VHH binders against Mitochondrial mRNA pseudouridine synthase RPUSD3 (RPUSD3). Designs and how they scored, part 4

Target 1, 326 residues: Mitochondrial mRNA pseudouridine synthase RPUSD3 (RPUSD3), of Homo sapiens (Human) (q6p087)
Amino acid sequence: LGVRPVPEDAGFGTEARHQRQPRGSCQRSGPLGDQPFAGLLPKNLSREELVDALRAAVVDRKGPLVTLNKPQGLPVTGKPGELTLFSVLPELSQSLGLREQELQVVRASGKESSGLVLLSSCPQTASRLQKYFTHARRAQRPTATYCAVTDGIPAASEGKIQAALKLEHIDGVNLTVPVKAPSRKDILEGVKKTLSHFRVVATGSGCALVQLQPLTVFSSQLQVHMVLQLCPVLGDHMYSARVGTVLGQRFLLPAENNKPQRQVLDEALLRRLHLTPSQAAQLPLHLHLHRLLLPGTRARDTPVELLAPLPPYFSRTLQCLGLRLQ

## First folded at step 1 (VHH)

Design h01 (framework vhh_8h63_2)
Fold by ESMFold2-Fast, scan of step 1:
Structure h01 (fold): chain B 326 residues (1-326), chain A 120 residues (1-120)
Amino acid sequence: as target 1 above (326 residues)
Amino acid sequence: ELQLVESGGGLVQAGGSLTVSCAASGFTFSSYAMGWSRQAPGKERELVAGITSGGSTYYADTVKGRFTISRDNAKNTLYLQMNSLKPEDTAMYYCAADEWYGSDYEYDYWGQGTQVTVSG
């Protein structure tokens, strides 16, 4: 759920501060208690209820391709027996009327992010698209565009974020950690050079609406890249603690000394969002795979654009902050 | 349906060798990064070896020089050859797959595992 605004130049909508009022109250109406944010999956969801929710989340069907708008918090894969997107693909395939063909995952947003998931009932189509995405990455051509809301405003309106990243197992958790000047041994041990493009779409209330385009793939890359810009994503309870603040001045803290913890927002931002600290601790990650570009049928054909609407909690956050997607 | 099925585990004497295999189906195997993780008694799950779609390999320090990961794209099969086995190598060994080439450490898909026991 999201009404797409008429096209605007990046940043223009957030500059009208004196006449800016959110479209209606940004304070969420509805039942108090267990589900304060609209668009989240219910707790204790059954397998059948998950299949129904995913069928309702279909945003496009074109030949063998099925595109979902995945809710935040749903893992794509997991341990045997876990309730995941992958684990319910047989039931989802049946619910969509697929006779002898089962859906397979072509491209998905991770557990904590929301947005586009590309599925195919045809293995050949999946293979072709996977090769396309691989070729686009090698050519440094972005195919995926994420929307994110950040705590803080990047110093540049657009740019490239480059970082060498490694997965480290710290206190029972796999965490993404930056590595400065990786050696040949580091590369062999899995340190990867990563690259993302970012563009600030709008700013307001000390926050930014940012478009992120990853040109490499690594666990939590976009979250860590925004942390390196000293602008952690709203709802990032894994990595936001690596950004310290003293008297309004931001700086990067070492990953080894800053364990994951629920994100703490300042009082002014809590007031603007109409959230208590305990509600902000439950804020879903505001990172949404909004757009995917697929190849046209022929080389000269225009790319096919797939869009996933922003989830309701995301749209609410934008309204509270006075931010507009162009 | 994407499936990973491990086999080849069993009992082996310390200093011996064993090869475990993973049969993959339901995806374009040659485009995926593949890996082997293990869960030893009293320890957390660790990635011991990884191989990219392009054939680049990674090994954990605990197994470097003893284990060799390889893939056969024609057979959709991943292998881990384990030499100079130690009792501390005793673990359930899991096959893993990730669609992203050049990353051997975050895997989206996991198999059921195969038990390797090294006696002393």
Scores: ipSAE 0.000, ipTM 0.127, lowest interface PAE 16.0, mean pLDDT 80

Design h02 (framework vhh_8h63_2)
Fold by ESMFold2-Fast, scan of step 1:
Structure h02 (fold): chain B 326 residues (1-326), chain A 120 residues (1-120)
Amino acid sequence: as target 1 above (326 residues)
Amino acid sequence: ELQLVESGGGLVQAGGSLTVSCAASGSIFSDYAMGWSRQAPGKERELVAGIYSGGSTYYADTVKGRFTISRDNAKNTLYLQMNSLKPEDTAMYYCARDYYDSEGWSFDYWGQGTQVTVSG
């Protein structure tokens, strides 16, 4: 029931645990020296290396469905010449033994987020699942659950975040910007009313582990929704600068005056994470598509759950902060 | 049940114009973001243009100012108007629907594409 696990051993035994560091030891110094993060893709991957990495990232195969745990930083589609998930689907299909039935994207996490990507080698199956996700969204039934680590703790333990959002070109950058009282013309010109549900799972060291369920879709919706809660996601180098602080008080800054910059973490949090400011500037976005619900074989059946394990750098962050998914 | 059928491709001279179309069936077209991708032989697939359900647009730098994406929700049809065509624009053009549960553009497509060839 609400029995809290004992986080530290108060005993005076001689067991090996008394010789271990209190709380989990955060990883420092990865294979590349000053980079402590495991699970990130190398920046200069060849096409063949990306296919190998994606094949290794398969978490489930069931009939025509192939589920990947996508690494952070891999775009699904992208700019000309950019290596993307979509661009390597033929090679990935061949590597998985699929012939004349190329994989198609059913559902994916965005470039900066990590986690579940659902692929199908059967066009009819893809169409049925896309209809299911559309119907669930219209019925306001969440099918996707993200895990995020936030800088700051939301004032409410759970709730709804609603905002009208638009894409706007500001100082040479395309940014997601909130819009107050959008008109019908604004909606027709691309302004969208967005909705997410959130729940705080655990808190520690001024940070929170949060579950996020988007009920609408817009570029960077979850990042911006957490900024609107004054609790930006760790590793959010695009929108975190919109949260200002004066004498310990947090407030929202206008997008036009607060362009993207590498996230700056306070000294206490840097010490807790065992990171330098330079390393924190390279922190991957801690936003992970952890769970997807698929329809059962029949309408009355219980939905099928797909889970993607957290990437190693995310698990390290949780361990450093004393946060647990539970 | 969604099917996308591309048409309007052909041979055109450099500096010329061409419009390709995509007819959608079996889905509620107006609810989806739509896009155009292209692939030249031996090259990777490239996103060239996208249009959100509300009408806002995206263009790749290679086509910005030359191509215009538009949609007709009443006719369930997506268009790509291509002006000032270059030999480098030669490719199979694919109509795609965005899975708007992803950030950025994540597409599927159901047609065979339409070939656009730009001569010198």
Scores: ipSAE 0.000, ipTM 0.302, lowest interface PAE 10.2, mean pLDDT 79

Design h03 (framework vhh_8h63_2)
Fold by ESMFold2-Fast, scan of step 1:
Structure h03 (fold): chain B 326 residues (1-326), chain A 121 residues (1-121)
Amino acid sequence: as target 1 above (326 residues)
Amino acid sequence: ELQLVESGGGLVQAGGSLTVSCAASGRTFSSYAMGWSRQAPGKERELVAGISSGGSTYYADTVKGRFTISRDNAKNTLYLQMNSLKPEDTAMYYCATEGYSDYWDEPYDYWGQGTQVTVSG
């Protein structure tokens, strides 16, 4: 039967409940306690609790392939002893009844993104699919489609974003930094030319729902690409500060003067989202790996589509902004 | 996740030979570039040998011609064959892989606990 939450007030406090809820039709969904956004992992998860959450997050199983809808905030890899997707694969494999076959990661997005994770219990299948994704990427055929909500509306309804990026380690943080006119030495030292396609699906309330298709893989590529379009992703507390505004006009700020900080949203957007500034500072990154294309069984077959539903906080944001994925 | 466990260290006389091994758990061993780093007391860690997924090798000038790195993907094992050992080769030897994955959007940095090699003169 469990322990009921006891209100501090002795009455059944309709007034206290009203004060906790946002005004208007876009009401706050999910827990009103410590975790303000529905669909986020609980804080301080145990290893066993994480395995249970990931088992519940399975969206597809076909032969050796297991597909997860990864929650935001879960890293794929980390230091020994850290709780990561990789660190729980043996326990997850056992919980799914695999016959002494361990799942391995075929494809996933990083810690801050939510969405599709493709796993295989067969190493030959994993290797074949990894080669397929690499070949498709080199042939400029997108296999992954992300959904993102941006602060601001891109000037073009669709296009290509190209940037040379480097990973720079500053003050204990790995920061993705654009490089203008990279030298041959820069390329040899790890600077990578990156490419993404974007398409605006819907606009409303000064925001856009965009589809992003990366044709290269680099840490925080999609977040930085949207910053370069002057339209940072909602919940981007790492790179959004690089976009400055004066009298409604947006421009890029120097990296050295604009270190990572919690995203600040304008008053109109806060009202539309029914969030306080402190709540907006905890907004999860609205970047979701929504669709993956796998090769069909035969050469003539159409690709197989894998879909991950949007997390509840993401769907709430779309509803508040009047945006539709279709 | 990728787990690395080193073995085969010990005491050896100057001019002798020793092979250290690194057993990797995890189905992705064959996809990683692998290396051996060492650290002597009071000194910084140095990369002494590396091997790519495709078999290309690198050696630090201090060990070139004496050490040989190899991998057995069927056994998920990395080896370092050390010949003509010198007292200055005395160090803790670490199996490692670090870099950036094209398959998931994260850097990786995996290190073992190390195995001690002591060369007496």
Scores: ipSAE 0.018, ipTM 0.378, lowest interface PAE 6.1, mean pLDDT 81

Design h04 (framework vhh_8h63_2)
Fold by ESMFold2-Fast, scan of step 1:
Structure h04 (fold): chain B 326 residues (1-326), chain A 122 residues (1-122)
Amino acid sequence: as target 1 above (326 residues)
Amino acid sequence: ELQLVESGGGLVQAGGSLTVSCAASGFTFSDYAMGWSRQAPGKERELVAGITSGGDTYYADTVKGRFTISRDNAKNTLYLQMNSLKPEDTAMYYCAAVYETYSGSWTEYDYWGQGTQVTVSG
C-alpha cells in the first residue's frame, strides 16, 4: 500500500501540552512508589481468576473466531498441572457459552510477549487458518506485526535480520543462540535459518519504537534478532546482557556471557522512564503482537486486519520516551 | 533428515479400536510438539489431536472422548489410540511435528509424515 496506515495513536495531543506534561503524566500513569506496572497479571491468580481475566481480554469475536489480547507473562503451553492458556481453554470456552465447541489456539505470542491470540471454536476453521499462515510464511508474506521498544536505535530505518538459531540447554534453561555457518548436520539437529523484517517507526531518548515481522518461527527470535542489531528490547531479561558497551560503543559478548541477567539501563534512560534500577529489573518485555492479517473473502480480496491495543505499561513507556505511534 | 513414519492403519469395523503410531528420527523428539491430522477424500486436512513437549493435549470435538494421544520420548514415538470408531473416521492419518518453542501455536506444524490409511466399515 502507498499510503501509510495509522492503526494506533497514543493520543498525546498538541506539542505544547506534551512538552509540559510528559514526565508528570508518565509518572502518574505508571508505577507509583511500591505499585506494580499497570496491565500485568497478579502473581497468585487462581484458575478461575485467570479465566475471568482472559474473558475480559477478548477484543473480537467473529463467528467461530475469538481474539484475545494476551497479557505478558502468561505461558501458552507448559507442563501438566501448570497454569497456561492451553490448560484453561475448556473453562474459557464454557464461560463464553461454547459448551460443545472447545476453543483451540490458531496463533499466539509466546509467554514473555503480550498481544494477539487467535482462537477458534471450529477445528476446520483453525486448520484452514494454520494453512494460510504457513503458506504466507513460506511465500515471505508477513501476517504478524509486533511492536517493540528497543534500548538503542537501529543503524538502518528498515531492513532484514537473518540468523541461524539453535536452542541450547545452559544451566537448566533453554536459550536461543546464534550459529555461524550452520552445517547440514546442524540443520538436522534443529538449527534453523531465521528471517525477520524490521522498520523503525519513531525514535527518542536513545530508544526506538520498532515494528517487527517474523518470516520464520523460532523461540525468542525477535528478542535475539534485536540483540544482533545491538538494540535489545526493553524488559528483555533473557538476552539483553549479550550486548555490551564501552565508551558508548556497542558489541556482542562471547558465548560464555549468554546467561540470563536482569536488564541494566543507563542513568539517562532510568530518568526518562522515572524508574529506579530495581524497578527497571522488573520491567515487562516490551514486545507486543499488535497486528495480525487474516485472509480476505472472495468479495474482498484484501486481508482482514486484527489489532490488539498496547498494554498500559507499554503506553506509559512510549509516553515517557516521547515515542508516538504514527 | 527429520523423518516421521506412520504405521498401524488398516481396516476396522464400526465400534472397534485401533492404535496408530509415528516413529520419529533425525531430531530431538522431546523438544517438539506433535500432532495427528486426518484427511478424507474431498475434505480439508483436520487436526484431530495434539500433544505439547510438556504433555498438554488437545482434541478436536469430533474425536474428544474417543481418541487418546500420547508420546514416548524414550522411544521417539507418538501414538493415537482410537476407540469407538465411526465410518466418518475413515481417512489418511498424518503425523506432524513442530518445534514447540517456535510460535506458541502448536497447531501449526512444519513437518509431516506420509500418512497411514484408516478405513472404518459399517
Scores: ipSAE 0.000, ipTM 0.347, lowest interface PAE 11.3, mean pLDDT 81

Design h05 (framework vhh_8h63_2)
Fold by ESMFold2-Fast, scan of step 1:
Order: structure tokens, then C-alpha cells, then sequence
Structure h05 (fold): chain B 326 residues (1-326), chain A 122 residues (1-122)
């Protein structure tokens, strides 16, 4: 929610993975009940309505820095005429009383994820922070922590996920594909070695709440990394179909034979989430940029922490599964 | 073999227009986001425009409204249409490949072309 000092090391540390907690239950509030996808943007928003929603999503303002809690499904960039974060920055800047300087993006996650977006009305501040994040990543010092809910529980409580990834255009869709033992030709054609750290913070109902820290940047890296752990992210309609199951045992399916399809959840999980199969097919991606570390104001200061609260649908999922963040 | 080859640079008068092109080969062009960066002598390289594999575009504030980035996946070619050129637009223009979403800290280029010089006279 706010900005506060934290230890210099941005890693998971030696803290316990998670504390014991009871198995939760989804409860409907009031006579009409809660909607499972509360917190999603309406599909037919006007430009003015989007600006109002983003103004309401401001979680912090410190000098030239404006921090948003971006809703899931909002693209950062888009086709001409499409409503995107970039397309409404002038109107957002005006609505926030920024007269001389328009907001620019310092850091944002992609369309399907939710969470922290860091904006600056000062170009010099934006440049310095972009360089800070790039340097930290090259030094393998994580600055971003994502929260995800996975279908399945990783075998290890924490670890590193390493994979060589490439982009492949199949039937009009751009897909991230793992490459085993990349050849010299593969590397020359743009195959990238990627790295993420993960930590399981809670488990319940065959699902896990996982913290993910990317140390490389690649399209859909965190989603594909969890698929490689045989624990796809809830709401991952692009890559979850690559995890097959036979008699309760999970395995990876070849990307070329298993095109993107809406995620199918088992009967027990649907019951716990109080969702029909058709509602589960519309489940938003449960991947949220929860925490960012910024450099301190002076050279020797401890890093400053920014936090974005979970969207309502995400919190509902955690409650249904008996999982707790923090 | 991966190649990016820029062309179409030259001398233009202030207020004029110019289109630069980039011919790509040796990789699946349609799968990658592409961009244009520029560098004037003694200055750092700056990203001026980007286009995703799906056709979504990004423009730096310095060129927004004046420049248009486009791509032709059938020809493996990237374009930058530059209108209302200013002397400050004088730079070497580089075509670049990237595999990440366009935002303030998420664009990282893994390959660059050799560049094409654009000179805008007053």
C-alpha cells in the first residue's frame, strides 16, 4: 500500500515458508452474494471511465512517482484506437493535476497480470529507476515479487526455475515455447535462457500460493515456468493445457500438439471455488505484481518497498482455498 | 544467420518527411516485437518507436504524433514513417529486435542493425 524501508536483500531470506492456517471456505456476502470475478474492468469501458478507474487505483504518490494497482486484462500497449494504459496517460496525468509533465511508464506487467505499475512525471527519475531495475536484474538481485495461485503444489517449497525459451508464431498466436538443450542455431535465432525464483507460502485444496521473482525478462515467463513445475497458474488459458493428467499423475505435453485452450479445473476444485466449468473458463489470471523494491533516497539508505493489494477475485480465491498471504 | 539491414536514410529539409526500412532475416520475424532507436553524436541511444508481434505500437514522447511505426510480416520488413522532421531528429537510426512487452523497463534488445543516417537541415 505504502512506501517504507526494507532490508537491502530483496530475496526470500530464511523466513518460514508459511505459517499453519485452517482450510478456508467461500462465503457469499449479503442477500445477493459476491461475484467470483469482482474487481475486473467492464469490457465496454469508455476512455473517461478507464481514467476514473485508474485514478481510483492509485496506491501511492511520492514526488514525481505515481504507483497504480493495475487491473487484470488492461493492456499496456495496443492497436490504434484500443484503450490501453499508454493511450490514457495524458488524460490520467491531467486528472491527477500534473500540469507540466505527462506520466510515463517506469515499470508495468503485461495485460493478463494485475498489480503494481510505476509511473513518473519526471523523465530523469524514470530513466534512473529503469537503469536501477536493469542493473539489479543483471546482478541477480530481485526487485519484483509476484503472487500466484497454482493448480497443484510444487514438489519443492522453494527453488530456481531455469528454462531456455523462444517465441513461436502458431496459427496467429504468439506463444512462449521451452527449448531443451538449445543448439547454437537456436541461440542465434533468439532462444533465451530464463531464470525465476519461487517460494511456496501456503498450500490448500491441492493448490498453492506462490511468490515468484523473475531475474530475466521474457514473454509469459512466470506462467511457463509454473507449467514446467506441472503447477499452472489459475486462469492461465494460454499454457495450462500443456500439463496433462493420467490417473492423477501430471506430465508435460508437446507445445506443437497442445494449442491454447480455456483452462479446465477438476470437479473438487470447482466445488471449492464455487464455480461452474464455464465460469472457470473466464477466470482471470491469478498472477499479481505484489511488491517492488525502489532504491532509497540517499546512496546508503535501505530500499523502499511498494505494495499493491490483491484484487477482490484473487482474495476470494485465497479465501475459498484456505490460503493466506502474509 | 540473423540479420537486420536498415535503409532509406538521407538528407531532408526541416518540416519534411522520410521513411526508413529494416529488412529482417534469419529468424521468425512475425514472432518478435521490433523497434527503432536513434543516436546522435555524443548522446545516448534512445528508443523512439516499438511495435509488438500483434501490431501494438509504442512511441517516445519526442516523436509521438509525428512518427509512425509499421511492419509487413509477409516481407519481413519494419518501417518508420517520419513526418514534420526537426533538426533535433538528426541521428543514426537503428532497427532492433526484442522479445518483451513494450513498457518503461521491459524492452530489452537482443540484436541491432548497423544503422542508417538521417540528417535534417534547417
Amino acid sequence: as target 1 above (326 residues)
Amino acid sequence: ELQLVESGGGLVQAGGSLTVSCAASGFTFSSYAMGWSRQAPGKERELVAGISSGGSTYYADTVKGRFTISRDNAKNTLYLQMNSLKPEDTAMYYCARTYIEWSGDTYEFDYWGQGTQVTVSG
Scores: ipSAE 0.033, ipTM 0.446, lowest interface PAE 6.1, mean pLDDT 82

Design h06 (framework vhh_8h63_2)
Fold by ESMFold2-Fast, scan of step 1:
Structure h06 (fold): chain B 326 residues (1-326), chain A 122 residues (1-122)
Amino acid sequence: as target 1 above (326 residues)
Amino acid sequence: ELQLVESGGGLVQAGGSLTVSCAASGFTFSSYEMGWSRQAPGKERELVAGITSGGSTYYADTVKGRFTISRDNAKNTLYLQMNSLKPEDTAMYYCAKYTVEYGGSTYEYDYWGQGTQVTVSG
């Protein structure tokens, strides 16, 4: 009954044991071949094959909690009949020996990102954790750490990114649009002030490995925040076109003139990544939910850390660019 | 302004039925996963049902087979049909909007409503 408050203990962490990346080589045996991006789900994946892939992606299991390392491109929710994480939860629950206890999504990244997905077979546990994450965000205590590779290097090695964002329906697509100096009317109509912390952990070949911690929740927040830093995430085919260049100088283009389109990488970066322009247009979003902090069993217990390893294509990109986790 | 307004709660006898509704405004309702949670006095809030933008549903074991979640995208309204009500279903019921993103955000329920009280006598 006298359980103490969980201490504020989130951040990029102090020096911890790191996995060093192999030196230099970003190629396997021979050219890129038929599988240029290792770790992606096949396009013609069956429901059973998806369940098998997700069972193989379990990184942790404790009581009712099941943690997955979600592949890029798998939507969490979707249209009836579409293969989504949500649509296969009954089959996944069965494959994990959960009879009448169906898994629920507690926390997940979106379709285009990869990484941690927290599931619970207990609705009460799910609700408790959702409350914990909501309270942490309101207290501006980061619980999630994403890894991203950016096209360009942020001017500061670390800092805060603040932006007022609006979800706008443009030509049948819901797009996140920054709003400068939002009025009280704008805020009442759904414009939200958003905040993310960022830290540059490595730089090379004009690119950066960045850790991102969202302190607010908004659609495409991290991608748009990096666009506002003029450093779009590699594989961001939704918002990267809003960053233009003239004579080597980068600037933000108006949203109304820059609809979603496949990201175009410069010739030097294409050579470094060993990609053709066509292959780069299919590059998966290099945004990965790498770390989650969960509360201990009781409030006074130390937080539990969950980690999802980087997908193979992400690790390959880091090797090609000479980027290393420090 | 984003609003979720719950209604339809009340006093019902054990074994009875009740439908609670949630009127949504200020966002593109059809694009978001929606859910219902409840909280009884002295207990933790629990998620009881969810429905995707495409209409796929899920339920807590405590309510599975008795409750049915549905949505009407034309009316921006979420429903929870509760059948075979038990005294232990007595709680404040909250409509929740699930924050969904393609990319870097998390999938979490945002509780924006004040709730509607359901009391089951037995």
Scores: ipSAE 0.012, ipTM 0.367, lowest interface PAE 8.7, mean pLDDT 81

Design h07 (framework vhh_8h63_2)
Fold by ESMFold2-Fast, scan of step 1:
Structure h07 (fold): chain B 326 residues (1-326), chain A 122 residues (1-122)
Amino acid sequence: as target 1 above (326 residues)
Amino acid sequence: ELQLVESGGGLVQAGGSLTVSCAASGSIFSSYAMGWSRQAPGKERELVAGITSGGSTYYADTVKGRFTISRDNAKNTLYLQMNSLKPEDTAMYYCAAEFYTDSGYLEDYDYWGQGTQVTVSG
């Protein structure tokens, strides 16, 4: 995948529905010995090793713009001294031969997700693009498209997910919690009304490949939005336990039972994924910032599409489930 | 690697004006959405103003029309100009930073300063 010109408004809707033929079935994992978690960042990575990994993760360079395919688990920001994307930007800039200016983050996926990170060595370009993304978000024009694999299949093939969300401190952890009918006081205290568009791309083995377009920004928004659809994202060890089942019927558990719990997958899904329960408890979040729309060179030009390939563990999951990203 | 240091607080008379500043260390200040929150004794923290990396602003209804948030990316400094101050504005004022968002909400901020005290007498 690479840079492609696309219409400025590339959102989901009934008018944007595409008729697609199923492409292939029963593609199993690659050669015997493929690791179920191939593509994950090694534990206890040094600063130099992280810079090397990020240099290898460059998917596009055009003028001052550098696009990375960020590995899952790498924080973008953090406390002083923490090893994060932001903390290694000076070294990354030097490794890429940038003479004049250090790279700045224009847009990035969060720690638990993988995918596109847009960087600029030009402050003016960064400012222009940040203004573009802010304006697009306020105008409800989606600029980012995530790919996710869900446990369960959404009832609708596409739609909107709306929820008022807040951060709540529960048992030493800050968790995203839905709020019903938020008051003005709630909004002032940090409750935000959130919106995402979703589209089901493919289904198989009780799972779905879903495209998600956030139109608001909130911590863990896409994970919680899929939980509200009773279809938690694979590898979501923070919020998946909020979905309970009784006699095959799924329902949302009450807030008092919202403690984080490693995701438990049923035996049929474990067999299909070729995972043990212990391995499933370590599965990376299958949420990937796959596509980002940039403004064209001239105001009248069509937007430019940036694409990040799926990480190897994600592609393996799709193959095991018979799902295809078209 | 962003450090935030607030300054400019003090004692002011009701109806007066004050500017608080937040100095940021780091080459990536311009990439952050910035905000000002406050906390009065016995009350919860309140986000009063926010400014995106692109310059779009947000204000809480309690301060709208009286406070102005601004940023100087060349100086790595965030400002809050406070006019028509009321005793109810008495609080510790905190600078906060979060990137790639136009969020006006307290919980979206990644970095926090130590605060600067504003006391309005009346």
Scores: ipSAE 0.005, ipTM 0.270, lowest interface PAE 10.2, mean pLDDT 80

Design h08 (framework vhh_8h63_2)
Fold by ESMFold2-Fast, scan of step 1:
Structure h08 (fold): chain B 326 residues (1-326), chain A 121 residues (1-121)
Amino acid sequence: as target 1 above (326 residues)
Amino acid sequence: ELQLVESGGGLVQAGGSLTVSCAASGFTFSSYAMGWSRQAPGKERELVAGIYSGGSTYYADTVKGRFTISRDNAKNTLYLQMNSLKPEDTAMYYCARDLWESDYGTPFDYWGQGTQVTVSG
């Protein structure tokens, strides 16, 4: 549901342009060997290759709105000269035939997550939708639903996760850190009270498929919220190490050990996923912006649902764990 | 492409004034909330001032009554006017854009390179 399959031999970009440069990607086609992570962007992409990948990632076009299924690991914005989604929007706009109109970002998930990115070639439409999302969030009406696979099963089948969060510079990296009992001064200095809803949709092999709906905006909020539930997201190499285990019991480690570490998975989970510890250390973050609700174009129209299909590595993980989206 | 370019930093005497500015390009500036953060040596980064698309402002207690954030939508420029500067205001000052509600992964991606403000005295 939600996504139609694309025939393998009808792959995007099989036009005369590929015939002009047939040698460009011969090394990438072929068997993946023992690499289980299909759907990731190739390393060391050129600007042109990124534009081609993003054009292939378009899941919907309707009027000025263009919806992408963003691959994991692509930053949305960055420093001047960095290769990001935002930096290639002019080239992407040209490749999509948008003439003098440039795409701008309306809504996107961060670098480490995959999934829906909403773009608009019309500034007025972008502004209207951005205000809609802000007002919905302030009214605590969820518009975004993420899918995540967690290491561990939340004790409750659904609930709310609340935490006060701050950004902290540790060893040259910005990390999200929970703050217990924030003072009025802490809040004025940037500590934010955050809220997410979660729902467990399936469980298997000590893991859960969860839906997450953020009602506040903060860097790495969903990853940290799952860590606070002692159920870190699979592929979370930034925050999962904050969850310790002794004699089968999970607990939060002291804040002094906030340095990112590659996620280590239990032997039983590694067997179920058919991964070595080395392969698991390269597992992409299993956090996907799966669904967005947009307002109808008219006051009485039903809200429009946008869906992004799960990346192949995510679907593989679900199959290995016996998990199914409802 | 998105660019945030800070300027106007420098050395100033205690009690003096300085204005830092941020030139924005690659997006519809008037539609976004903008802010100024600073990081002093050996301290965490703090948000000192914010201004929303509707014009409402926020100030940290450390700078209230001394700093004024403003925006010029016609010039796509954000300003921070700093009055009655104190040695404690010495920091790298960063311009930031609040891009979208669901960007959770990359807080640095919407920040400029910064401009250094040093207050002597």
Scores: ipSAE 0.000, ipTM 0.252, lowest interface PAE 10.2, mean pLDDT 79

